# VH-VL binders against q96il0: the designs that were tried, part 433

Target 1, 167 residues: q96il0
Amino acid sequence: APERGAERRDTAPSGVSRFCPPRKSCHDWIGPPDKYSNLRPVHFYIPENESPLEQKLRKLRQETQEWNQQFWANQNLTFSKEKEEFIHSRLKTKGLGLRTESGQKATLNAEEMADFYKEFLSKNFQKHMYYNRDWYKRNFAITFFMGKVALERIWNKLKQKQKKRSN
Below, E stands for the ipSAE of ESMFold2; O stands for the ipSAE of OpenDDE; V2 stands for 0.75 times the mean of E and O plus 0.25 times the DockQ between their complexes.

## First folded at step 20 (VH-VL)

Design Y5 (framework fv_ebronucimab; at its last look DockQ between E and O 0.60; V2 from the best seeds 0.74)
Fold by OpenDDE, look of step 20:
Structure Y5 (fold): chain C 167 residues (1-167), chain A 120 residues (1-120), chain B 111 residues (1-111)
Amino acid sequence: as target 1 above (167 residues)
Amino acid sequence: EVQLVESGGGLVQPGRSLRLSCAASGFTFSSYGMNWVRQAPGKGLEWVSYISSSGGSTEYADSVQGRFTISRDNGKNSLYLQMNSLRAEDTALYFCAKDYDFGSWSFDYWGQGTMVTVSS
Amino acid sequence: QSELTQPRSVSGSPGQSVTISCTGTSSNIEAGYDVHWYQQHPGKAPKLLISDNSDRPSGVPDRFSGSKSGNTASLTISGLQAEDEADYYCQSYDSSLDAYVFGTGTDVTVL
């Protein structure tokens, strides 16, 4: 029966930069910043003899990365949209056009923009609080699994040394 | 309280399509992976599909690979299962199930299920 | 489908202890993947009893305990009660299938 190589369907998150590291790489790779989230995606290395615990850690890291990418992509889009709407509304109220006489996009002064930022942060405060809570929980879990993996590796090394001494 | 409510089940003929929905409440839906698990009448549980919290990653059982599509709308706190090319063997009660915790590959909350019957 | 093997039925008297075994293969339990346990009453959704071999979620009585050794996981119900009459399923992950797998299920009867 041909060993159907378990193509580990690690479907790359659809939203993460299609940065493909070299096939022979034994390391995690960091891609360029994503155009929407501005976060640098990490391509995680999969060892040939990945333990179940290592796999769990890897998948958790991957999921967390995807979660972060999506959150910031959406946040940046919302921010950009609301910022533009704010600028347009304020310019209109001032009786100013969207473009200056020189053809440049009309901008608001720093004080007016400060009002936007304050309002935006206030409006999105709860969203950011939930994000931060979840971010800490995820990173805590990741750190916990990293510790477990480290212990497992130590234990495996000790077992191997004992086996070599008994032979 | 966490609630998962499945809908969209019914009687369909073989080869037809059906779309299941799961409405989630009582937790931050966008934070957790979601699953579909089915149970044929008088049979055990069978995992069907997984979708990550962001929806960026999906997994399927071999029995449904290429026929079923899992998706989610985090803005609507909704999980979906598009079932195409339905077969008699797909007859089951379909549960949506929430991942227990980050890094846990268990399911802590389940809906009551929606019944899908595929019969000629 | 690589199912985890469970006894079809287990019975006990009130107050007794019963143990349900879940036997896997080299691609799941024996490989080191964690085992989870669910309780399902007739006509109800499954309930998580044990996560990650031995962890009890909140609200699960301490009379439920899980263990794992080699290719076999075990769920022990101590002080069996009438309300414990249900189907019990183990669940793990199978690396050969790249999928979650459930056990065949065990019907627990309280005599």
Scores: ipSAE 0.866, ipTM 0.953, lowest interface PAE 0.5, mean pLDDT 92
Fold by ESMFold2, look of step 20:
Structure Y5 (fold): chain C 167 residues (1-167), chain A 120 residues (1-120), chain B 111 residues (1-111)
Amino acid sequence: as target 1 above (167 residues)
Amino acid sequence: EVQLVESGGGLVQPGRSLRLSCAASGFTFSSYGMNWVRQAPGKGLEWVSYISSSGGSTEYADSVQGRFTISRDNGKNSLYLQMNSLRAEDTALYFCAKDYDFGSWSFDYWGQGTMVTVSS
Amino acid sequence: QSELTQPRSVSGSPGQSVTISCTGTSSNIEAGYDVHWYQQHPGKAPKLLISDNSDRPSGVPDRFSGSKSGNTASLTISGLQAEDEADYYCQSYDSSLDAYVFGTGTDVTVL
């Protein structure tokens, strides 16, 4: 029986693109950049005769994409929020308003902003270390499954040729 | 040390709702898919539900589809199971379980479970 | 949900080998989905023994081994010890249900 791979959810989870490729596409699709993560999502094709290995690879790639987009969307929001809080806190302790007398948004000098960047990186160091570890682990797994799928497809082609010659 | 601690079980009447929680520690919770698996008294294991590491994908056993909702809060390292329209056959010890590794569809760490009893 | 078929019980003397079978259908094991094995002592949570047919997670003794052929997977416990007395479950994926499925369970007794 044909797989239900052409049926797609129209509703995306919070923070992800709502791009929906053509229902009957037989190719992977790359959507526009996600607003929060700045990464382009891939909409994966589900072949009619998807093998268990092909299914595992597809789901692993899809879940890895979602995981990566969520991490960067959250980091971008955290960065923006903590940057604003840092600027406001430093302006407050200096007795300055949030805007200059000309109405422009009050700023900190380059050295003060460097303090923020250093503090942010230090505070988030462990989180980024775990992200990098898991990113490499996920990419290694994906590469390994790609190899298995390639071998499976070669074996299936050889098996078909052997049956034709024997029949 | 990986720990999974379930809570929220109890005695409840048929047709009522119950919400289970699972607190995770000792691993990067947001990197792994999570599952609920149940075991009726004196019976075997039955898979209930799955949620991907980001929460973007969920799956349910047919017996609970439409009645149960799995969710997670990666900021709180917590997994949840909202159980609505409970039936006597939902009576079981409910385990939360962590996916073993990326691309493996097996479960390496399990909590000790929380008991749900559905009785009139 | 469909269940994978296991013998209800098996037994062996200390030091002997015991093999537990797990038989599936054309929508799970026969289709090529991997089989995983769990050990459950009374009153305890299950523990993963074998993943992906034959992979042994860190900390699992090497006397536990797994294999899969056709529609059947096997868990072998070599050099049976008293601590191996427990229930054992296989698990796979079923494409017709789009669901994970467990076996019926096997009670291993050490005589």
Scores: ipSAE 0.716, ipTM 0.890, lowest interface PAE 1.1, mean pLDDT 86
ESMFold2 (binder alone), look of step 20: mean pLDDT 92; pTM 0.937

Design Y6 (framework fv_ebronucimab; at its last look DockQ between E and O 0.48; V2 from the best seeds 0.72)
Fold by ESMFold2, look of step 20:
Structure Y6 (fold): chain C 167 residues (1-167), chain A 120 residues (1-120), chain B 111 residues (1-111)
Amino acid sequence: as target 1 above (167 residues)
Amino acid sequence: EVQLVESGGGLVQPGRSLRLSCAASGFTFSSYGMNWVRQAPGKGLEWVSYISSSGGSTEYADSVQGRFTISRDNGKNSLYLQMNSLRAEDTALYFCAKDYEFGSWSFDYWGQGTMVTVSS
Amino acid sequence: QSELTQPRSVSGSPGQSVTISCTGTSSNIEADYDVHWYQQHPGKAPKLLISDNSDRPSGVPDRFSGSKSGNTASLTISGLQAEDEADYYCQSYDSSLDAYVFGTGTDVTVL
């Protein structure tokens, strides 16, 4: 698939949202879309009695979010750079400059640009296949840890009920 | 296959600096967290530092906090350790090590190490 | 303790089983953090043998097995071979240090 947001104004170097949740929150927060990746970051709450499993899940989710944001920010940059290089090369073949007489960036028509889109997808196919593989691996791991945390929380509730009934 | 090659070790005086490098190949480097682990001559293993796959998260052993800085360049498949204010107790063979699986806090591939000797 | 405790040495004859213990504290193994095991031959880098208490990475012989109960993890080497003569380290995470911690190491000798 074509890279999302490839023609958007947010094709700058990768970065992280500066959203800051309230200090008294006991919940995860979803922030606004990151300027470079267009993905919404999750800001995770760390409970006082976080278990080892809960800690692993939280860190895995945080790291996966950062990994995903970095990939798409880099792909957006690469797409923009290669698009301009392709346009420049084709304009030079026609003997034209990079800008029109009015100072606007020169462009190619849709048929000429179709060659770029095909070349970009072909050149980046391997990178996207590795990304998809690792995306699946990460999501399987996250799901696995989510299940283990859910079972742990059920067990802790059962222990709390046992203590109340015995008292 | 997976290969990790450390470099940049040497003999230095206390208070000086060194920068270690680790060149990675045979796996998608940008997908995995990386670590530095050291071993003083004739001693056991000591974890030094961790960096997440994107570089967004780092952790350090107390013994090196504030003196060492871990970093990575995913474009060059390279891991680094900047070691400042070196002490005699930092003398060790320094390994770079790859995280095993996502969510695992173990290290499946290690380099052969680069020796750092801090001596007057 | 900020370091996991292992016996200094363990020995066995070829074909026998040996078990290496790894004892932690309330901030690591007893808190239910996972334990991992590494083998290190002299002059060589460590090799991961067991991850997450009992998982065996690809390429590790099935004679290596791991378990964890309470504050103690164990590595068992069944069918001991001469090539198993090496140092063995356990590793976990310690929440009071916010750090990975290794065990003291165990020298396995094949008689």
Scores: ipSAE 0.721, ipTM 0.894, lowest interface PAE 1.0, mean pLDDT 86
Fold by OpenDDE, look of step 20:
Structure Y6 (fold): chain C 167 residues (1-167), chain A 120 residues (1-120), chain B 111 residues (1-111)
Amino acid sequence: as target 1 above (167 residues)
Amino acid sequence: EVQLVESGGGLVQPGRSLRLSCAASGFTFSSYGMNWVRQAPGKGLEWVSYISSSGGSTEYADSVQGRFTISRDNGKNSLYLQMNSLRAEDTALYFCAKDYEFGSWSFDYWGQGTMVTVSS
Amino acid sequence: QSELTQPRSVSGSPGQSVTISCTGTSSNIEADYDVHWYQQHPGKAPKLLISDNSDRPSGVPDRFSGSKSGNTASLTISGLQAEDEADYYCQSYDSSLDAYVFGTGTDVTVL
């Protein structure tokens, strides 16, 4: 029977940093911050004898990470775009060019930028509320599964000790 | 109310391609993994493909691996299945199905399905 | 064959209890993967009845119950009603296939 090497198609999320942990590592690894989300991706260790519950937890953590990466990448892009548009619009209204006499990008003062931040937060308030809700739900689920995995591990250890005493 | 509406099914010849769509409403589409499940006429259910909430991870049944591509547009609340190199065995009613809860590997909401018929 | 094994048909009288078995292998149910159950009426989409072996989603009657032991999961329908006439499918995950797997399906008839 050809050993179909179960290439566990746990393909790292396509957007996660190409950081590859050492193959012999038995631990989770934290990569550098992603260029778009600025979140540090975690490379999850997969044990050889991963239980179904451990697998569920791992997959949930991975999915949650991907979800966070995508959200913040998009949010940061939107923020950057809207910020630039705001700056341009305000400079235009002031009759100022996009560049200073020294060739630097013209910037707005802190008070004007405060208006942008306020407007941006107001505009994206609902989006952030949904994100926070889902973030809490996901983390609650993760924590719940972590608890289950911990209990399973304790139970398995107890069973092993009982078997060793019976032999 | 959660609604999933499949479309894009039809009659195609073997070797041809077809793209299915699923329009989702009534829930935060971007928060949940989505699946395609098919049912051949008079047969049982067969899981076809999974895509994570972000679209960063995808999984396929061996029967469709390399031929089908699952994708999603969270901005449009839409799920897609690109089916290439279609075979007679791909003839089925195709359902889009939502993951039940975070970390759950069950499906709580299903569409009514779209029929794909592959015949010469 | 990667399918979970179910009886082809189960029948009962109104008010009776019927049980549908779902038998797996070392790579799915016996490996302690959770089992889910679906009801499908003719010409309708499947409906989730039981999640994670025994959990009932909201809106599912309490007459439906799930259990799992060893390599076999069971769906019990207590107080069988005419509306329970449908196809029932178990579903799990198979580690050897790295895929979700469904049972062969059971036709429940109310006599």
Scores: ipSAE 0.870, ipTM 0.954, lowest interface PAE 0.5, mean pLDDT 92
ESMFold2 (binder alone), look of step 20: mean pLDDT 92; pTM 0.936

Design Y7 (framework fv_ebronucimab; at its last look DockQ between E and O 0.45; V2 from the best seeds 0.71)
Fold by OpenDDE, look of step 20:
Formats: sequence, structure tokens, C-alpha cells
Structure Y7 (fold): chain C 167 residues (1-167), chain A 120 residues (1-120), chain B 111 residues (1-111)
Amino acid sequence: as target 1 above (167 residues)
Amino acid sequence: EVQLVESGGGLVQPGRSLRLSCAASGFTFSSYGMNWVRQAPGKGLEWVSYISSSGGSTEYADSVQGRFTISRDNGKNSLYLQMNSLRAEDTALYFCAKDYEFGTWSFDYWGQGTMVTVSS
Amino acid sequence: QSELTQPRSVSGSPGQSVTISCTGTSSNIEAGYDVHWYQQHPGKAPKLLISDNSDRPSGVPDRFSGSKSGNTASLTISGLQAEDEADYYCQSYDSSLDAYVFGTGTDVTVL
């Protein structure tokens, strides 16, 4: 029977930076900031003898990372778009062109931009609240599983020591 | 109240394609992984596919691998299952199911299902 | 597909306790993967009863309890009621398949 190598279908999240750590690495790797989210993706190490609990933790961390990447990528895009629209609208209202006489992009003053930021934050307040709530829930779960994994590892080490003493 | 409503089921011939939809409400859809589970008439439950909360990760049962595609639109609170190259064995009631909690691999809410019948 | 093995049917009288077993293999339950339990009434969607071997979601009566030992998980229904007549499925994860797996299902009848 051909040993169907368990291609662990851990499909790397399609949206995470194609940063491939060295194959021999036994550590998590941090990639460069993603161009859209500006978050640094982590490539999670998979132990050869990964326990079910470790696997759950890893998958939860991976999913949480993907969730964060998507949220911030979308948020940054929305922010950039709305910012540009705001600037254009205000410049138009002032009778100013989109470009200065020197050919540079016309910008608004700090006070006008403060209004944009305030409006943007107000408009997205609920979205940010839900994000924060979910962020805390996810991190709490991750921390909880980290604790469980730590306990499991301790227990396994103790069992191994007992077996060595019995032989 | 959490609600999941499947649609898109029907009678199709073998080799044809069908797209199922699941409309979600009553919870933050974008926060949870979603699943498709099917049940053939008079048979047990069979997991079909999983998609992560962001849609960045997908998993499939071997029975549907390469034929089915799970996707989601978080803006529309919708889950989809594109089924290609349908077979008689794909005849089942298809449920969309929500992941229970973060880090749990169980499903707390299920739709009523949509029936897919593959027959010549 | 490697299904978790359940008894086909279990019966009990009102007020009695019944236990449904779910037997797995080295790639699922015995490997340490958690077991979940679902109740399905005829023509209805499954309902989660037990998560992670013994955790009861909100709204699930305390008469339902789950346990796991070795390669076998168990669902116990204490104080059996007429409304408990349903199909019950265990569910876990199988590392060899890299997939979620369900049990064969158990029909519980109240006599």
C-alpha cells in the first residue's frame, strides 16, 4: 500500500505573505509586513509529533492571524479611499485643484484632517468595537489553549520520567 | 437569534453543477468558521467542507475534494458551496453549520438544510 | 470513510439512564481528539449537546453528560424523557483523513 504521505493540507492562508521559512526551522517565523494590512504574518512551526491540543492551538492562531490580516487590510483600504474622497470633496468646495502649482498633491490642513479622522472613527466605531470584542475573545481562547498545552507538555514529561524509572 | 438558512438545492443530473447558499443572521458572521455537513436520506451525518472566518483557509472531505468549492461573503453574511461534477452519492440534505467557539471543532448552530438530489 | 462506531439503537424507560458509546481509532479519539455530541430529531437539524468531551452549551439540560476514556467516548442521558427520542451522533477529528468525522449514529427510543 503506497504510504500516502499525509500531505497535511495545512494550506497556508492564501492571504498571508508567501514568506517561506527554511524547511529545517523548528521555530515560528515572522514575515515582513503585509502590504495591505501592515501586519507581520507569522509562519507557525508544526512539530513532528504535534498533539491534538497543539494542533487546535496552532489552527486557532492561524485563523486569528488570517482574521486580523483581512480586517486590517479592509480597514486600511476603506480608510485610504474615504480619506481621498474627503480630501477631494473639501478641495472642490474650496475651489482648489487636486494638484498644487508645483504639481504636488494638494493636501488639507491639520484641522480639516482632524475632522476627517473624527468622522471616520465615529462612522466606524461599531465596527471597531466588534473587532475589539472578537480580538479579546480570540486572544483569551489562544491564551487558554496555551495554558492547556503547557500543562499537557508537563504531564507528558512526567510520564516519560516515570517510565524511565520503571525500566 | 442565530439563524442559518440554506438554499439552492434541487434535482440535477449527474455531472452537472449546483451552487448552494447559506444566509446567516443573529451573530457576527465574519468571526466564525463555517461548515457544510450533509446527510443522505436515511443515513448519518457527513462533514463536507470548512472555511475559516476570513475565508483564507478551506478544508474538504476526500469524497468532494476537487469537485466542491466552499466560499463566503462576509459582507453579505453568506456561505456558499459550489458543487461540480455531481454524483448520485452526493444526494443529501446539505446543512450549513457554524463553529461553536474559537478553538472548538464543534458546530453549535445548523440550518434546516437544502435537499440536493442527483439523479439521471 | 472512517466513521466513529456507535450502537445502532439504545432504548430506555422514562426516568432511566441510557449511555451511548462512540468508539474511535488511533487517528481520532484514541489520539486525543475531542468528541462532540449532537441530537437530531426526525426532520430537524442537529443540535449540539456536548462539546469537547464534557462541556454543555447553554440551554442543554444537565441530564446530558459526556465523557471520554481511551478510544471511547460516552454520552449519558439521565432521567430519560419522551422528548429525548432522537438520533444521536458523536463527532471528532481524524488526523489520517485531516477531516471531521461523525459517528454512525444511535437511535434512542423511549419505551
Scores: ipSAE 0.864, ipTM 0.952, lowest interface PAE 0.5, mean pLDDT 92
Fold by ESMFold2, look of step 20:
Structure Y7 (fold): chain C 167 residues (1-167), chain A 120 residues (1-120), chain B 111 residues (1-111)
Amino acid sequence: as target 1 above (167 residues)
Amino acid sequence: EVQLVESGGGLVQPGRSLRLSCAASGFTFSSYGMNWVRQAPGKGLEWVSYISSSGGSTEYADSVQGRFTISRDNGKNSLYLQMNSLRAEDTALYFCAKDYEFGTWSFDYWGQGTMVTVSS
Amino acid sequence: QSELTQPRSVSGSPGQSVTISCTGTSSNIEAGYDVHWYQQHPGKAPKLLISDNSDRPSGVPDRFSGSKSGNTASLTISGLQAEDEADYYCQSYDSSLDAYVFGTGTDVTVL
């Protein structure tokens, strides 16, 4: 992706030397976004470096999102296919065609479709129970890691302030 | 009862290919990440590869990167490892292993393993 | 590839306390990654004993405990029993390799 960066926060008149000392040796200020990471610091005094705990949280959130998207994508496909099969089966039982005389797709009334919705939910009950269990487990874990990350960041801010005073 | 059963191991010549399978039962396979871990005869454990629960993310040890491919079929509750360009150093007992709890990066259930021997 | 360092063997009499160390590097345990422990009897698959430094999965006896401090993790067996005779492996994550890493393994002997 194209680089997005911010110049120095302070006024920088033209003619200023292009040489800047490495900011790793000077931790007093969080500068503009790192060229290699393309990340801009959001909270002053904390670098954008990812801790092991932050890495675990990020990967857990990403994999949970992918897991959720796959479950519902599969359920939506199954729902759509079984709905059409139900409609076609019921139309055949009634001796009706798949299309009206005008060429439009034939459908069932709301009472008949309610039978499908009840059957689909019943058929998928166990799958949804396991999904709900794992959803709660994942979200509990995410919340727990969020709490641990928050405490870690507070601790690091306190250490960073103490290190600055000792310089 | 959680069960993981590996298959597809055997004796192969260097440079050849082999495909391992792992059949899973007793848990919701599609909810958990899966791993391959190997153990050379008389040696310790070496992690080989990881695949996320959806199959959207994979990772490989440097020693197998570019030669091995992990995959899964959540419809068949099956995990796979395609091993190409096999070398003598790949000789090992290969285990499939299930991720423990979400976010722990540890493995609670392991299969009994399938033996892969690469020799001339 | 980096391995976590464990003693080759440790021994103790029944009822004694035995501790196995697991020493890492700046890219794994020292960096703050959690440590997990596995027990492996001869000819058998590994079994998870300790997750996330000190968490004991259901079904693991409470005589097994884990801790981590700095660059070293420890597994302690507080009341050694004959069935504890096995190989023990620690495991963590290494950020420089982007890989899970296991320890060298420790053979526990019950005298």
Scores: ipSAE 0.734, ipTM 0.893, lowest interface PAE 1.0, mean pLDDT 84
ESMFold2 (binder alone), look of step 20: mean pLDDT 92; pTM 0.937

Design Y8 (framework fv_ebronucimab; at its last look DockQ between E and O 0.42; V2 from the best seeds 0.69)
Fold by ESMFold2, look of step 20:
Structure Y8 (fold): chain C 167 residues (1-167), chain A 120 residues (1-120), chain B 111 residues (1-111)
Amino acid sequence: as target 1 above (167 residues)
Amino acid sequence: EVQLVESGGGLVQPGRSLRLSCAASGFTFSSYGMNWVRQAPGKGLEWVSYISSSGGSTEYADSVQGRFTISRDNGKNSLYLQMNSLRAEDTALYFCAKDFEFGSWSFDYWGQGTMVTVSS
Amino acid sequence: QSELTQPRSVSGSPGQSVTISCTGTSSNIEAGYDVHWYQQHPGKAPKLLISDNSDRPSGVPDRFSGSKSGNTASLTISGLQAEDEADYYCQSYDSSLDAYVFGTGTDVTVL
């Protein structure tokens, strides 16, 4: 629910004789790692006076997070499945069972596991190359918009200072 | 190189449903947001709906909210528009359109459109 | 509701410059949302000409230029050519509608 954050009433009662700075939930915050993607999601705050540039930046960051979370969740599942299939296949070739005499999962030595990692990387090379291209394009765009927002905020502060002196 | 091909248009009676499809090729479909835009005969362009690259976020014009559902299948490079409770005012040529660059709210590639006619 | 206003038609002779205006409201262009421009030939899909007020996508001739000031955006076609005869639409975002909005469209005629 990307609109769920808008339900929280954050209109500080500063319009009356009370102090109410919006400390918590006035900033983005970083959640714990997602168990499927292993990435930390950012939960975005929507200010009451969000400018068009700030809105564009927020939506771009949110959309990039969704895209990135989906990619790595899929890749982590694929990695886990292919790893188990590789181990299973190599144990069969050796004539060994899937479990040791103690009931623990049978495993491969470090050299054999290195073969898996090489094969996985090779198989997914083109997919990761396209992902990396789009990741860098997205980060360039995000950085560009962050710069524009920073300049907008500086300009607005200068206008407020000039208006305050004219009062 | 980039292609967007709409299908599923036709003549339907008011109150009925229709499903539009858009087949995409020539770009990494799963990286871009997608839109539906319509044009009534002899009229201008009207944005209908948006879906984010992962499908996690959707938006709708007020005129179709609650009746139309946008969806995508990134495994099939396909965009869909389920249109329920159709009205005569929904009669239009429907385009699918790709978001331009990341952070731009403009549309760089459009399909040829599929015609939807809602009449008795 | 809120739509972007364009002149119905604009005409010019080959080699002249023509300018198409796009006027918004306090919830779209005046609020600071970017304006984009599309060209649509008869029976064809729209083509993006200008993105983000003034940026020209690859493959668009440099005789097309865009600007935005206050509540008005402008598309200028310098050195008008016969192939420029088409309909032109502006587009922006409207915060009151939470929607993308198109202009009313302008028919450009090359005399």
Scores: ipSAE 0.691, ipTM 0.888, lowest interface PAE 1.2, mean pLDDT 86
Fold by OpenDDE, look of step 20:
Structure Y8 (fold): chain C 167 residues (1-167), chain A 120 residues (1-120), chain B 111 residues (1-111)
Amino acid sequence: as target 1 above (167 residues)
Amino acid sequence: EVQLVESGGGLVQPGRSLRLSCAASGFTFSSYGMNWVRQAPGKGLEWVSYISSSGGSTEYADSVQGRFTISRDNGKNSLYLQMNSLRAEDTALYFCAKDFEFGSWSFDYWGQGTMVTVSS
Amino acid sequence: QSELTQPRSVSGSPGQSVTISCTGTSSNIEAGYDVHWYQQHPGKAPKLLISDNSDRPSGVPDRFSGSKSGNTASLTISGLQAEDEADYYCQSYDSSLDAYVFGTGTDVTVL
């Protein structure tokens, strides 16, 4: 029976940059910044003899990356949209057009934009609080699993050394 | 309190499609992976599908691969299972189940399930 | 489907200890994947009892304990109570299937 190579269905997250590292790479690769999130995606290396604990860590890192990508992509989109709406609204109130006489996009002054930023941050405060909470929880879990993986690797090395001494 | 409420189950003929929904409340839905698990009448539990917190990653059991599609709307705190090409073997109570914690591949909260019956 | 093997039924008297075994293969429990345990009362949703071999979620009584050795995981119920009458399922991950797998289930009866 042909060993159906378990194509590990690690479906690349649909939203992560299609950056494909070289097939022979034994390292994690960092891609260019995503156009929406502005976050650099990491392509995680999968060792041939990945332990269950290493796999859990990898999957957790991947999921966390996807979560971050989605959050910031949405946040950036919302920010851009609301910023544009704010600018348009203020320009209209001032009786100014959306374009200057030179054809450039009309902008607001720094003080007016400060009001927008303050309002935006206030409006999204709860969202950011939840994000930060989740971010810390995820990173704590990742760090915890990194520690476990490190201990497992040490233990495996010690076992191998003992086995070599007994033979 | 965490609540998961499944809906959309019913009687369907083989080859037909059905869409299940799960409404989540009492936790930050967008933070956790979600699963579908089914239980045929008088049988054990069978994992069906997983979707990551962002929806960027999905996994399926071989028994449903290519026929079922898991999706989620984090804005609506909702999980979905599109079931196509239904078979008699798909007859089961379908549970939505929440991932327990980050890095744990267990399910801490389950809905009461929605019954899907595939019969000619 | 690579199911984890459980005894069909286990029985005990009130106050006794019962143990449910969950036997896996080289692609799941023996490979080092964690085992989780669920309790399911008739007509109810499963409840998580044990996570990651031995961890008890909040609200789970101390009389429930989990262990794992080799290709076998065990759930021990000490001080068996009438309310413990239920179906119990182990769950793990199978690398060959790239899927979560459940045990065949064990019916626990309190005599």
Scores: ipSAE 0.860, ipTM 0.951, lowest interface PAE 0.5, mean pLDDT 92
ESMFold2 (binder alone), look of step 20: mean pLDDT 92; pTM 0.936

